# VH-VL binders against q96il0, part 119

Target 1, 167 residues: q96il0
Amino acid sequence: APERGAERRDTAPSGVSRFCPPRKSCHDWIGPPDKYSNLRPVHFYIPENESPLEQKLRKLRQETQEWNQQFWANQNLTFSKEKEEFIHSRLKTKGLGLRTESGQKATLNAEEMADFYKEFLSKNFQKHMYYNRDWYKRNFAITFFMGKVALERIWNKLKQKQKKRSN
Key: E = the ipSAE of ESMFold2; O = the ipSAE of OpenDDE; V2 = 0.75 times the mean of E and O plus 0.25 times the DockQ between their complexes.

## First folded at step 5 (VH-VL)

Design d19 (framework fv_ebronucimab; at its last look DockQ between E and O 0.03; V2 from the best seeds 0.00; counts 0 for: pae E 11.3 > 2, placed apart)
Fold by ESMFold2, look of step 5:
Structure d19 (fold): chain C 167 residues (1-167), chain A 120 residues (1-120), chain B 111 residues (1-111)
Amino acid sequence: as target 1 above (167 residues)
Amino acid sequence: EVQLVESGGGLVQPGRSLRLSCAASGFTFSNYGMNWVRQAPGKGLEWVSYISSSGGSTSYADSVQGRFTISRDNGKNSLYLQMNSLRAEDTALYFCAKDTEYGSWSFDYWGQGTMVTVSS
Amino acid sequence: QSELTQPRSVSGSPGQSVTISCTGTSSNIGAGYDVHWYQQHPGKAPKLLISDNSNRPSGVPDRFSGSKSGNTASLTISGLQAEDEADYYCQSYDSSLDAYVFGTGTDVTVL
């Protein structure tokens, strides 16, 4: 099955947490699932003196999260709405009401519903193909900038070590 | 504590432009979508516009589509509404409203509003 | 442009319960979007009272409760108090309009 969402997972290390005030997070954190997309949002930590490269990475991750959240929220609701429309259309074609004699929603049997699932998958195949392509492009870019940030941090640590030796 | 402070309202003639601002503090502004909501005197609340946390996605009520432009500057913790071709029916108190922490479905914090009056 | 329908006013005596209805359509509440409630005192900004149909944000008294069924949501104020006299708005999202929608508003009077 295709991968869903590429959410960064962060946990505060024990050593780092000893220096972090309890009133504010010094790390990204993951919230509960969104009701419509079913995806967990990341809440990003912003250090006071964030570098331009760090800011670009964070913005790219935010944009990707918003794009992904919107795509799946729309897909989940579209699936539900089109399923109901399919059922209503097929009941109308058969001359049946939308509710049974007991007042419950009328439904179709599994064989009849299979037509819906096939139609939905076919109709949305190209959309999901482009989504997967864009998902991989975005996550490759994020990974690339993560590497650049890691190199920047290494270079800053080496500069600090060289300055300490000069003192 | 969360604070939203609107400014830029005033009296303008029909057909003119006005730009509203909203200064945000007490939360990580760039993590949340933002909205403008208006209330005509003696009337109910009307949603006007939305902008996503990154600024990459916007939407507008039909009544303002093509005339109003929402924008944000996450470096300044500021939300903006550029209002062009103003009409008498745009007269209202304009609120800045923050989306909730877990999606863009409700507005958990509101400013006090800035009054826009469009009359000749 | 589309609005959720609320009664214009409701009233009750202190200590009684009042219920405010909010009725939508198949493109908003009926499509599965949650309903949120706001309280607005005269001259003040709205305040989020109930989110996600029934969730009470921190600092909101437990006498406020919400529910949703079908195309209709309800806000109930049990043990009505003088400070509850205000306007109340429901809100949801409409997929056909791609827009947030508010209810018409309900004036709650404490007798």
Scores: ipSAE 0.000, ipTM 0.569, lowest interface PAE 11.3, mean pLDDT 81
Fold by OpenDDE, look of step 5:
Structure d19 (fold): chain C 167 residues (1-167), chain A 120 residues (1-120), chain B 111 residues (1-111)
Amino acid sequence: as target 1 above (167 residues)
Amino acid sequence: EVQLVESGGGLVQPGRSLRLSCAASGFTFSNYGMNWVRQAPGKGLEWVSYISSSGGSTSYADSVQGRFTISRDNGKNSLYLQMNSLRAEDTALYFCAKDTEYGSWSFDYWGQGTMVTVSS
Amino acid sequence: QSELTQPRSVSGSPGQSVTISCTGTSSNIGAGYDVHWYQQHPGKAPKLLISDNSNRPSGVPDRFSGSKSGNTASLTISGLQAEDEADYYCQSYDSSLDAYVFGTGTDVTVL
């Protein structure tokens, strides 16, 4: 009995994009789309004199990015797996092979695939609703801290101008 | 109600390893950063480690850096602390602590703790 | 480990006000990082008392108040009650350590 090779569950590698921006970069860098999530990773710039508020904002943005990368990587893997299973099951039901006469992977027509998409969306509706809710919460927090950082920067600029006028 | 329940503590010899677990309930676990904080007998609180909501970012106190590893399983609502190369100084009650909210670096809920004793 | 400095003990009579100080450095409180306060009764887990310098979480009595100035944060307990007898810890972040830091703790006794 041939030992069925344990399908290595390709755990979606925590897609820390190995994209290392140049050390001398003074701005945020956007990497190429991740192969699993299809999201472009952002490498956030760390200023030499980063304020506590700026640091909080940066950390929140980084955490939110990681959360998004992980969610979509997992969702895309699940989608791909279920899609493949659906195709295989339907082909089998039709008495068709997994390969065409030309050796290509057999596919279903657009109408049959529409049923898959409808079912997949229905099944994952709640998951997407929770994602959207959490996405808004995270982005609201980020926006709020962006506003605070902006105000802090304005205040610091005003203080510097006053010191220059006094000297 | 938010609940955090630590487990895995015990008596171990120096140089040995131990794994702590924290079971979370009553909130969306995957939305919050989690921490380990310890308290030696009759001493104050000491922060040990942090892990982000997604698990993509971690940080450690210098006292445990290179020896301890924090991890989480969001599907199981569980937090872990792998402790290697344990020392007598690691003897403490270990608490699991939840981050309060986005942008706050406070801990709003704590477990009751699990006791780790490192003794020859 | 750069611990925040607290008085070892503070005592007061019922109905009095007591203040606990938490002194940091230029790399933590003095850098502008927020201070949080925790109450811990004997044999119990810590409880968040004050967040973000002066915010009271739900269920925390209004007799507890927090403030911050320069390198020092303060927790004030007004109208001290017997149930307030506990250890109190301040907490912040230290940029030089890239770590959360706790205060040395203060034992509050009600006379």
Scores: ipSAE 0.109, ipTM 0.710, lowest interface PAE 2.7, mean pLDDT 88
ESMFold2 (binder alone), look of step 5: mean pLDDT 92; pTM 0.944

Design d2 (framework fv_ebronucimab; at its last look DockQ between E and O 0.01; V2 from the best seeds 0.00; counts 0 for: pae E 3.6 > 2, placed apart)
Fold by ESMFold2, look of step 5:
Structure d2 (fold): chain C 167 residues (1-167), chain A 120 residues (1-120), chain B 111 residues (1-111)
Amino acid sequence: as target 1 above (167 residues)
Amino acid sequence: EVQLVESGGGLVQPGRSLRLSCAASGFTFSSYGMNWVRQAPGKGLEWVSYISNSGGSTSYADSVQGRFTISRDNGKNSLYLQMNSLRAEDTALYFCAKDTEYGSWSFDYWGQGTMVTVSS
Amino acid sequence: QSELTQPRSVSGSPGQSVTISCTGTSSNIGAGYDVHWYQQHPGKAPKLLISDNSNRPSGVPDRFSGSKSGNTASLTISGLQAEDEADYYCQSYDSSLDAYVFGTGTDVTVL
């Protein structure tokens, strides 16, 4: 995180919304759902007098959002691919075609699809366990820096009062 | 266990291009930001470029802005540096470096570097 | 791009303490950005010694300590050993450049 990370158009990676908030905004913005991850990206406000601690917190939040977006985009693609493969495999086992008589995609009922969901979760258990661990680590760090920023702001308010009274 | 292995360095003429790679192992590559840092022979360290964990944010030193492009492929655990319009002052040993655990702007693991020489 | 200022060299006898200064400006250390320290032996990659001014990563001996005051940071090596002979770099962030910045480097010699 060598730069402040201005709100820049067209700098987003593939699959991230191209929404750009107004450049004069003083608030964080929540954009529309990303096409691939189905998560809403936050476009963070950068205050004019951002302290090093505030910048560290903002960068940590941005990086956590990027990490989360990437994880779920990949999981959604894997889910869709394995779901289609499971349906095709089960239709072949039953001796059925991939299309109904009306030409619509053949599918499995909810009870049959429950086997897919169970298998998918079981197969990806370790990956989701590491995701949860990293999620907790990231959120603990964010909370810790939020506390430090809050203390910094309180101290600056007290310092302002001392200066004002001494004048 | 953490390993970073740079490759793609070599001798190249001014104005030409070169592409560096860094292969990462022993950690969850997609969870961390990555950097390129260079060191000219007999000189100190100079930060070159940064890329965020997903690749959504990049940054460059002024000396390379517009000429170098950092990228990553999280599926291959690989970091890249495309270096265009190379100059003699780009001659250096190029390291890839991993960001530390969350909340720090320091580099906890470094590769051994790949040498880039820009000379006629 | 700005550099953090370090002495070119420092020296000490085994068992002595040496201190390396790292002086920045109002856009980096003076603005309150943390300072990190790296050790580099000849022909080797840098190794993180101190992060966030005073934090020692796992595996770094407790004879290495760091501090920061104003726009100056310091690395102290207590009980100097022959293996501590190396180059040392400080590093911070500069808000005016929007860039990581390294110090000029210090050659530590063990007499």
Scores: ipSAE 0.359, ipTM 0.729, lowest interface PAE 3.6, mean pLDDT 85
Fold by OpenDDE, look of step 5:
Structure d2 (fold): chain C 167 residues (1-167), chain A 120 residues (1-120), chain B 111 residues (1-111)
Amino acid sequence: as target 1 above (167 residues)
Amino acid sequence: EVQLVESGGGLVQPGRSLRLSCAASGFTFSSYGMNWVRQAPGKGLEWVSYISNSGGSTSYADSVQGRFTISRDNGKNSLYLQMNSLRAEDTALYFCAKDTEYGSWSFDYWGQGTMVTVSS
Amino acid sequence: QSELTQPRSVSGSPGQSVTISCTGTSSNIGAGYDVHWYQQHPGKAPKLLISDNSNRPSGVPDRFSGSKSGNTASLTISGLQAEDEADYYCQSYDSSLDAYVFGTGTDVTVL
């Protein structure tokens, strides 16, 4: 059977980490860096007696992770494409070929690349500002729910202690 | 007038070797990169190999990597393609193609081609 | 071999306009590499028709025009003439292969 050459659909990976932790894990698992986003995916543990508040926290963390994976995967892809285009256009402008006389792939010097980085950052400044804003909002919410879950756990422990003293 | 004239094609058996030549005239040969492009009978164009103006840089298609060697003699205005371990799939008309300019990455002049037939 | 994708054939009547598409990937056209076009008549060598997406070399009629957007390049032939009947190939560079790449070719027929 001819191995169907997997069309590497350079589709921005749907941020679902294919990392599957062991089924019997009682804690969160951190996977290797994703090849597109370079972010390490986290698989969140689901307790047997997960409270509604704990579930809400877990979902918020999961959504935030997926949001981050998707953002950086897309950003890295865009960066790579624009960088390649910049190099190509600059080499052409200089009358340089695809390869150097030494047989290496032609590249630009650090100064020229600095111009690219400056332009890229300038162009994407607003996008990064929105990302940062949303990042803070999401993390603030997560922290807030972490606090609530902590309080709930304390309260439940206190109730259990009181029941044990009454018996 | 720019002229490119390919030669060295012929009928060969699989596993044998053949050397193609391209004679260039009408331009400063040493100032331009050169390419080989092939076309199988009734098929499209396939890029085969590139060599820089000085000969210091070379590139090959995956289909010919390790079997073919591109070279040039700027003193003779000549381009060469040494083809080793020839296969039936190497059967094609082989064109010599000149780079438009070092930075353009297009081919502005082509020869008429030389036919290579690999058959048992 | 990652070939650029072209329609197999395009036809038109004399005086009409026809467009040939050339679709690449993120490693070639989509990476920003320029597209070039060649015309090849039966039994003849290819001829450079368009360079650098839209540049016409000397001697190429103005009825030929090229464009590029995203992962796709286009060659438009306006005012189609009988002599335009030929095979057309797009060409670019692929960074993942470190190689020049050609399109699959398009046969243009004048009806």
Scores: ipSAE 0.045, ipTM 0.676, lowest interface PAE 3.4, mean pLDDT 89
ESMFold2 (binder alone), look of step 5: mean pLDDT 93; pTM 0.950

Design d20 (framework fv_ebronucimab; at its last look DockQ between E and O 0.02; V2 from the best seeds 0.00; counts 0 for: pae E 19.5 > 2, placed apart)
Fold by ESMFold2, look of step 5:
Structure d20 (fold): chain C 167 residues (1-167), chain A 120 residues (1-120), chain B 111 residues (1-111)
Amino acid sequence: as target 1 above (167 residues)
Amino acid sequence: EVQLVESGGGLVQPGRSLRLSCAASGFTFSDYGMNWVRQAPGKGLEWVSYISSSGGSTSYADSVQGRFTISRDNGKNSLYLQMNSLRAEDTALYFCAKDTEYGSWSFDYWGQGTMVTVSS
Amino acid sequence: QSELTQPRSVSGSPGQSVTISCTGTSSNIGAGYDVHWYQQHPGKAPKLLISDNSNRPSGVPDRFSGSKSGNTASLTISGLQAEDEADYYCQSYDSSLDAYVFGTGTDVTVL
């Protein structure tokens, strides 16, 4: 957009994340928002003694993050392009320029913009329905495996406390 | 492999019309805005016109406003420039240029250009 | 005319650094609009060299860098090579014209 001045870019986090956790980190890290998806990536910790079940959970979370990042990056791009096109078209229909007399990008008021939001939501309704359904399925699966990992850790803690014997 | 190929240039008398075409390949044409940029012989670059990815929004340099019309056919992967009431000052090599991704107002791929000469 | 001002030419020896200025007004660069840079070899189409003031597109050598401050943007070519001999244009947006504007162009000569 015409109002993408360097001042706005300079005060916002970079759109390309170069986040790298410190050495010997033992926790997941949350990075700055991605420029395109506007989501904060999580950089998952990999412990030295990660169990097969813990690895499966971590990979499921990584895959879900990648899917989510890609979906919102694509939707934000589409939304921004179509919003600008709608604004330009409506300004031209009203016989107005793309800029105000002060030089700022001309915009539509909230009532005028409501038509765009309604049309965009209607056009993308099915895509967002599938996203919501898949989001719930993925998050319920993650929660299920978190429970399995929790039980594995409890069992290992109890086993460590008691002497091991063979029959 | 992105390609933009302009055509339709030629020698024409002042006051006449020409229609330029740009055939696009190697990318999803309907996802990107497109531009015309011209360069008079021995001179610098001048932006001429823009059209949005859907074709719903257009804009023009003051020097061509009211005389030139940009259009596109996403079904044919083609960009057009209808040039009416041509003047000697419109003599230039005309480039077709692809918008970079949204949020960057730069042009990442250019064609080789088609020459338009307006002379009597 | 509201166009961006560049030096007509700059020159340098191989391995030296050269800097090309691009000076605008309060209606374009001074209003905070991004500056982009293009390289054009004789008889060829322009090529995007720097976008968004300082972003180097994939495939552009590290020796090209850009910056912007106030009304002025700069393109620096460090370690000048013979293949860098070309015309260079800056480009921005101008709110008074409601249009994209290019710089006057700079001819870079490698001695």
Scores: ipSAE 0.000, ipTM 0.455, lowest interface PAE 19.5, mean pLDDT 80
Fold by OpenDDE, look of step 5:
Order: structure tokens, then sequence, then C-alpha cells
Structure d20 (fold): chain C 167 residues (1-167), chain A 120 residues (1-120), chain B 111 residues (1-111)
């Protein structure tokens, strides 16, 4: 008999992925999808000689990741709650019980669920618009700093080549 | 008037079996889901089992899953609870409870209960 | 067993109002399932007091009212009378357990 693992009481999603990469990793690690957000967490590598600009980029990426994890974890939870409430309400309206006569959980058909999805999207439209706006802003900033870091690295390489030619 | 009358309770030893019955009257028995709810002495209410109006769907609390079987005979207006492998923790007053209506998921009428005592 | 949480006891004087809370989780009350309330006098069977969060069955006095918000439901008894001394239980459904769930019960005493 497969031991049905005690589903641990899902405490509120602390947006911190428990994924710990190996200590000696020299690159970014991507973890498995988070159970709440369904997003894959990234553990960012910290170079030994990280420049202030590189650090700023890393922090911005980390903050943006945490923001995304939290948003989608909350959104998915809200969606699940509202969906269940909708199903319950509609079953009641139809005079249906918790289970069908076949012993299965009572569910709604695809057409009825389409109404739920439409209403949910309509209700959350503004929230999604703000999310998209902020997503673009954050990613634009990240891209900008990526460019700066790239330029810094090029400049440092050129300086090192000049010193080697002078010696 | 709606009436629910439980019977079949008694003193039994651990590991033994007991069958409870509930006789229903005053309503169309076949139109309603039925439940068993128990109350240990000096404790709160605990839902035990549900059966649909037709008897085609059943549900059980984890505490009794695999040991108890709910059934009904709509021709006799009777609800049953077969209790196997009884434990001391099953000691309780067992109530028969009628669903209010489809979709309400509440219990509008209760019997007076039948006492089950499991003791060595 | 995920029981709904109720205060152990509530007391009030005749004519006062008392409120009993029933706190659930995201898998029951917080999932949108309705809450029902039962009154049980000593040595008696439970009686349905409130159904579907706020509906009063026939014969239930209007001094009893129910409400629900978030993960919490409430039963309010206005104009408390001596006959209201009883145990009160909330009840809902838990989707994670696929089971009906009762509250821990509240003893209401009239002083």
Amino acid sequence: as target 1 above (167 residues)
Amino acid sequence: EVQLVESGGGLVQPGRSLRLSCAASGFTFSDYGMNWVRQAPGKGLEWVSYISSSGGSTSYADSVQGRFTISRDNGKNSLYLQMNSLRAEDTALYFCAKDTEYGSWSFDYWGQGTMVTVSS
Amino acid sequence: QSELTQPRSVSGSPGQSVTISCTGTSSNIGAGYDVHWYQQHPGKAPKLLISDNSNRPSGVPDRFSGSKSGNTASLTISGLQAEDEADYYCQSYDSSLDAYVFGTGTDVTVL
C-alpha cells in the first residue's frame, strides 16, 4: 500500500525557493517548479570579484524573481479558492450534492467552467494589467544593467591587454 | 412529522462488529441523502458517513474508512451502518441525520441517537 | 481531522448579545463552502439553527443570525434568553478531506 505521504500543511508560500545548489557552482542554477507559483526558481551565482554593477544586476534579478514568485503563488491560490467557491455555488443552484450517483466528486461541465474563467479574467483584468506593466519595467531595467555589465567587462579586458603589451 | 429512530447500539468488545439501523418516517426517504454523525461522551460532533438518495454514492471519515459501511433500503425507509473492527475510540452516541435538500449540505433532522460502547 | 475552531465557552446576561466565531482553513470555509450552525441542549439531539451561512429555518427565532467572511463564520445571538443555554456547533465541508467537518463546539452560558 503506497504510504500516502502526509501532505504537510501548506503554510503560506514563503516566496523563498528551498532549492539549494551545490556550494561549488560557478553558474546559475534553475530549480524545479515551485508548487505554488509553478515557476522555476533561479539561484544566481555570486562571483568572487563581483563588481558593484554586477551586484546591482544580481540583486535586481533576485528581487524580480521573488516578486514573480509571490505574485503567481497568490494568484494561483486566489484562482483555486474562487474556482472551488464557484463550483460549490453552481452545484447548489442545480440541486446537486457533493458527489454524483457514481461516487465521484460532483463537477461542472466545460461550458459552465468557461463562464467561471470569463468572470475570473474580467475581475482580475486590472491586476493582470498592472502585473504586465511592472514586468516590462523590471525586465527593461534588467536588460539595461546587463548591457552596462557587458560594457564594463569589455573595458576591463581591454585594459588587461594593454598592460600585458606594456610589460 | 419527520422522525428518525436509531437502534442497534450496545456494549461490544474491541475487534467485534455491530450494525446500526435508522428508521425514517414523515418524508420521502428516497429523495434525500442520509448521514451518520457521532458524539463521544462529553465531546463534540464528528461526521462519520454519507450516502446519496439512491445509495449509489457514499463517503466516509478517515477515522472509519475501510471499517464502516453505510447502506440504505429505500423500500423500508431504513439507513444502516455496518461497523467492523470496532475500537475504543468508536465509543459514541451515533445519530442518524437527514440532508436538508440537495445542494444545501446541512442536516435538518436528527434522531435521538443510539449509544455504542466499545470496551474490553 | 481538521476541525473548525470555536471558542470553548461564551457567556452573557439575559438580553445581551453574544457572538460565536468559527474559524476554518483555505480548504473549507476559505474555499467558499457554506457554514451551518447547530444548537444542542444537554441530552438532546442537535438542531439545525442556521443553514447556508445566514438562512434561518422555520421555527428558529430571529434573534439568531449567521454571517461569513474569509475563513471565519459567526453566529450572533441577540437578546440572550435562558433557553439559549446550550452547545453550539458550526459545520462545513473540507475539500482536502472530502468530508463534512464540525467545529469544536461552544458552550453558551446565560448568567
Scores: ipSAE 0.030, ipTM 0.622, lowest interface PAE 4.6, mean pLDDT 88
ESMFold2 (binder alone), look of step 5: mean pLDDT 92; pTM 0.945

Design d21 (framework fv_ebronucimab; at its last look DockQ between E and O 0.01; V2 from the best seeds 0.00; counts 0 for: pae O 7.4 > 2, placed apart)
Fold by OpenDDE, look of step 5:
Structure d21 (fold): chain C 167 residues (1-167), chain A 120 residues (1-120), chain B 111 residues (1-111)
Amino acid sequence: as target 1 above (167 residues)
Amino acid sequence: EVQLVESGGGLVQPGRSLRLSCAASGFTFSSYGMNWVRQAPGKGLEWVSYISSYGGSTSYADSVQGRFTISRDNGKNSLYLQMNSLRAEDTALYFCAKDTEYGSWSFDYWGQGTMVTVSS
Amino acid sequence: QSELTQPRSVSGSPGQSVTISCTGTSSNIGAGYDVHWYQQHPGKAPKLLISDNSNRPSGVPDRFSGSKSGNTASLTISGLQAEDEADYYCQSYDSSLDAYVFGTGTDVTVL
């Protein structure tokens, strides 16, 4: 029987991925899916000669990732809590216990659970709309800064070529 | 009147085994889940094990998992707890507790308990 | 072991009201599982006092009431009497452990 390791009561995930890439990495690392958000964390590489614009881009990407991790971690937790509460309340309403005659945990059928999903989506509709709006805003900003960084890099390469031609 | 009477407690050495029994009366025994709950001297209540009405499902606290076995004989209105590999930490008053209703997760009747002392 | 958190002791004068809190987590009380309360006098077996958050079994006086909100359940004893001096335990279920869980217990004293 595999020793079910004492899963530490992980407090509400501070959205900080525990994924630590090797210190000598020269590229971005993608971690395994986070257990709360189910999103893969990215550890962004920091170049030795990072420009202020590159730093701004990196920070924006990092903040956006943290925001996304926190949102989905909280949403998944809320979903799980409300799902359990719904199952419990519906079983009570039916005059059923929380355990079957066999002593197993009582569950609802797919049709009954469809009602839960509908209600949950309805209840959280505005929250998801705001999330989507902010997601687009953040990604547009990231894309804009990516363009600026690209231009900066091109300009720096051109300047270096000119200096080499003049010497 | 509902009655639960525990027996089988006593003084045992660490590593030994003990079997507790609970005799039930005054209700349809086969209609209810049954539980063992223990209380160490001067401590709080700790749930130990559950068995469904027909014995089709059992559950255990992590502290006793793999060492204790709950069983029942509905023909004899009896609940049992086989305790193996006993430890000093298992020293407690052991209560037999009845589920309130079918599928309920509360305990409406308790026995007076039987004392288990594990000491070298 | 994930225990529900209770105050160690609560005291009151005869006729006063006292409240005992029971704080759980997202995997038990916060998941929507019901809370039950037990009274235990010294040297006696526990007695079910409140079931399903607020239900009083037959024979339990009206001065006992239960409530639940969020991750916290409460037992209120109104008009405290000398006979109410006892230990009180909350109990629920924890889905992460697949186990019943008890509170740490509260000693109620009547001054």
Scores: ipSAE 0.017, ipTM 0.601, lowest interface PAE 7.4, mean pLDDT 88
Fold by ESMFold2, look of step 5:
Order: structure tokens, then sequence, then C-alpha cells
Structure d21 (fold): chain C 167 residues (1-167), chain A 120 residues (1-120), chain B 111 residues (1-111)
């Protein structure tokens, strides 16, 4: 029986794209970059007679994509929010306005912004270390199951050819 | 150390609602799918519901579909089960359970459970 | 409901070996889905004992072993000890139900 629970985008929280691939595609589809994460989502094909290994791989890839999209959407939001707060705080400390004479947002020079980047990296160091570890674990598992699925498909083709020759 | 603590169980009349909570600690909660599993008194284990790491995919046992809603708040490291239209057969100890590491469909850490009793 | 079938109880003397069977259908174990095993002492939460048919998580004694063939999985406890007295459940995935399924449970008694 075919798998239910394929990716559903219209109930997703903020930061998830609403791209819809062709309904009856027999291939994975790559959508446009998500507005918040800047990552291109993959829309996974579900074969009609999906094997347990194929299903495991597909769900692992789907879950990894969701995890990665949401991690970077949240990090990008946090980065943007903290960047503006840092600029606002430093301009206020200097007694400067938040806007230039032309109405553009006032900014800090490159050296001053380097302090922000250093502080942001320090605050998020442990979170990024855990992300990297989990990224490697997920990719190792995905690669392992991709290999097993490939062997399963080759073996099934050989069994089909052997059966045809014996007819 | 991984820890899961359920709460929100109690005695309730048929047709009413309860909301269960599970507080998680000791692991990166947002990296893993989560489950609810229940056990009626003196009976075996029954899987109830699943939610993916950020909530994009959910699934339910047929016996609870349409009545129960699983959700999570990754900011609070918390898992929830909204239980509506409760029936006598929903009486059970409800566990939250963490998905095992990637590529396995097993549950490696469990809470102690919260008891739900549905009785007139 | 579709459950994986286990014997209601098994028993053995300390030091002996016991085997618990877990029989499924063509939509779960027979389709090739992995089997996992849990141990549950009275009044306690289940504990993962075996994953992916035969993998032993850290802290699980090597006297516990698992295997799978066809529609049937087996958990073997060699060198049975008093602390092994508990309920044991198998678990798999069922494609026709689109659901995780547990076995009926086996009460292991140490004589």
Amino acid sequence: as target 1 above (167 residues)
Amino acid sequence: EVQLVESGGGLVQPGRSLRLSCAASGFTFSSYGMNWVRQAPGKGLEWVSYISSYGGSTSYADSVQGRFTISRDNGKNSLYLQMNSLRAEDTALYFCAKDTEYGSWSFDYWGQGTMVTVSS
Amino acid sequence: QSELTQPRSVSGSPGQSVTISCTGTSSNIGAGYDVHWYQQHPGKAPKLLISDNSNRPSGVPDRFSGSKSGNTASLTISGLQAEDEADYYCQSYDSSLDAYVFGTGTDVTVL
C-alpha cells in the first residue's frame, strides 16, 4: 500500500515555501529558494510500490529537508533581528540618528560591524556545533540508505531479466 | 541526560477534552520526531501519534484520527497532544517517546507517562 | 486491530535461554520493515532493547539478541537472570495502516 503523509506545504509554519510540484511526477522536484531560509526545497516522488528501504530513505530525506529549512530560517531571522538591534544600540550610544540626511538607514562601518559578527558567532557557537554534528549524522544515514536502495533496484532488475530468460 | 516528563492527565467524562504536555531536555529537541504511545491498564502498548522535527508531517492511529491533534513548540522544548471527544477506550497511561537516531523507526527514550481516565 | 503476534508468556530458569517470537503480516514484517524490541518492568516506562532487528543500544547486555526472517522476528535472552522478568514488546511499521504497530506483549517469568 502507498505511503501517505507526503510533504504538505499549505499548513506549514512561517518560513516554508508554498511551491507545488506536478502531482503525478515520477521524479523528485527542486523548487525555488525559500524566502526565509534561501534553500531550494525538494519535492519527493513516492513510487506506487515503494519498498520499505525506499520509504525509509524518502522520509529521512524529507525530515532532513524540513529540519534544515527551519534551522536556517530561524537563524536568518535571529541574525537579522540581532543585527538591527546592534546597529540601533551603537548609533544611540554615539548620539547619532537612525537615518542619514537622505533618509537612508544609518549603518556602522566594516570594523564596527565585525564586532557584531564576532558576537553573533560566539552566542551561536554551540548551536552551530550541534547543527553540524546532526548534519553529518543525517547525511551519513542518507548516503548509507541511498546505497542500499541502489543495490535493491539493481537486484530487482537482474531478477526480472533472469525470469524473462527462463521463459 | 535525556529526560521526558509528561503532564496534563486526569479524570474526565466522555466527550470532554484534555491537553497533554511533554517537557523535553538533554537533547536537541528540534532535531527529532516525537511520538505519543499509550497503554490501557493491564494491556499492551499502542502507538497514538507522530510529529516530525518541525511539525511539517503528522500521523495518527486510526482510533484517534480526527479527535486528537499532536503539536510541538520547539522554543519551549515541548510536545503536546490535544485530546477531544474522549471515549472510555482512550483510558490509558500516555507516554511521550523520542525517535531514535536517523534511519531507525524506533523509540529510544520514553517518559514515565501521564494517566488519562475517561469515565462517567 | 492489527497487532504483531507474540506468545502470552514464556518462562525459564536462571542461566537458561528463552526466545520470544513476533509474527507479522505481509504489510509489516513480511514486507521487510525492521523490528524493534522493548522491555517493560512493572510500573516503569518501556526501554528500547533491540533496534533494527539486531542492533543493541549502549547499556543493553549482550545476552539479548534479535533476528528476523520472513514474517517473524525473534528476541533471545541467553543466560536468563532474575532482573529479566518483565514484559517484552516487538514493534514495526505497517504500510496498510500507515502506522507503527506493537506486538501483543510477552510476560517473561524467571523460575
Scores: ipSAE 0.508, ipTM 0.797, lowest interface PAE 2.4, mean pLDDT 85
ESMFold2 (binder alone), look of step 5: mean pLDDT 92; pTM 0.945

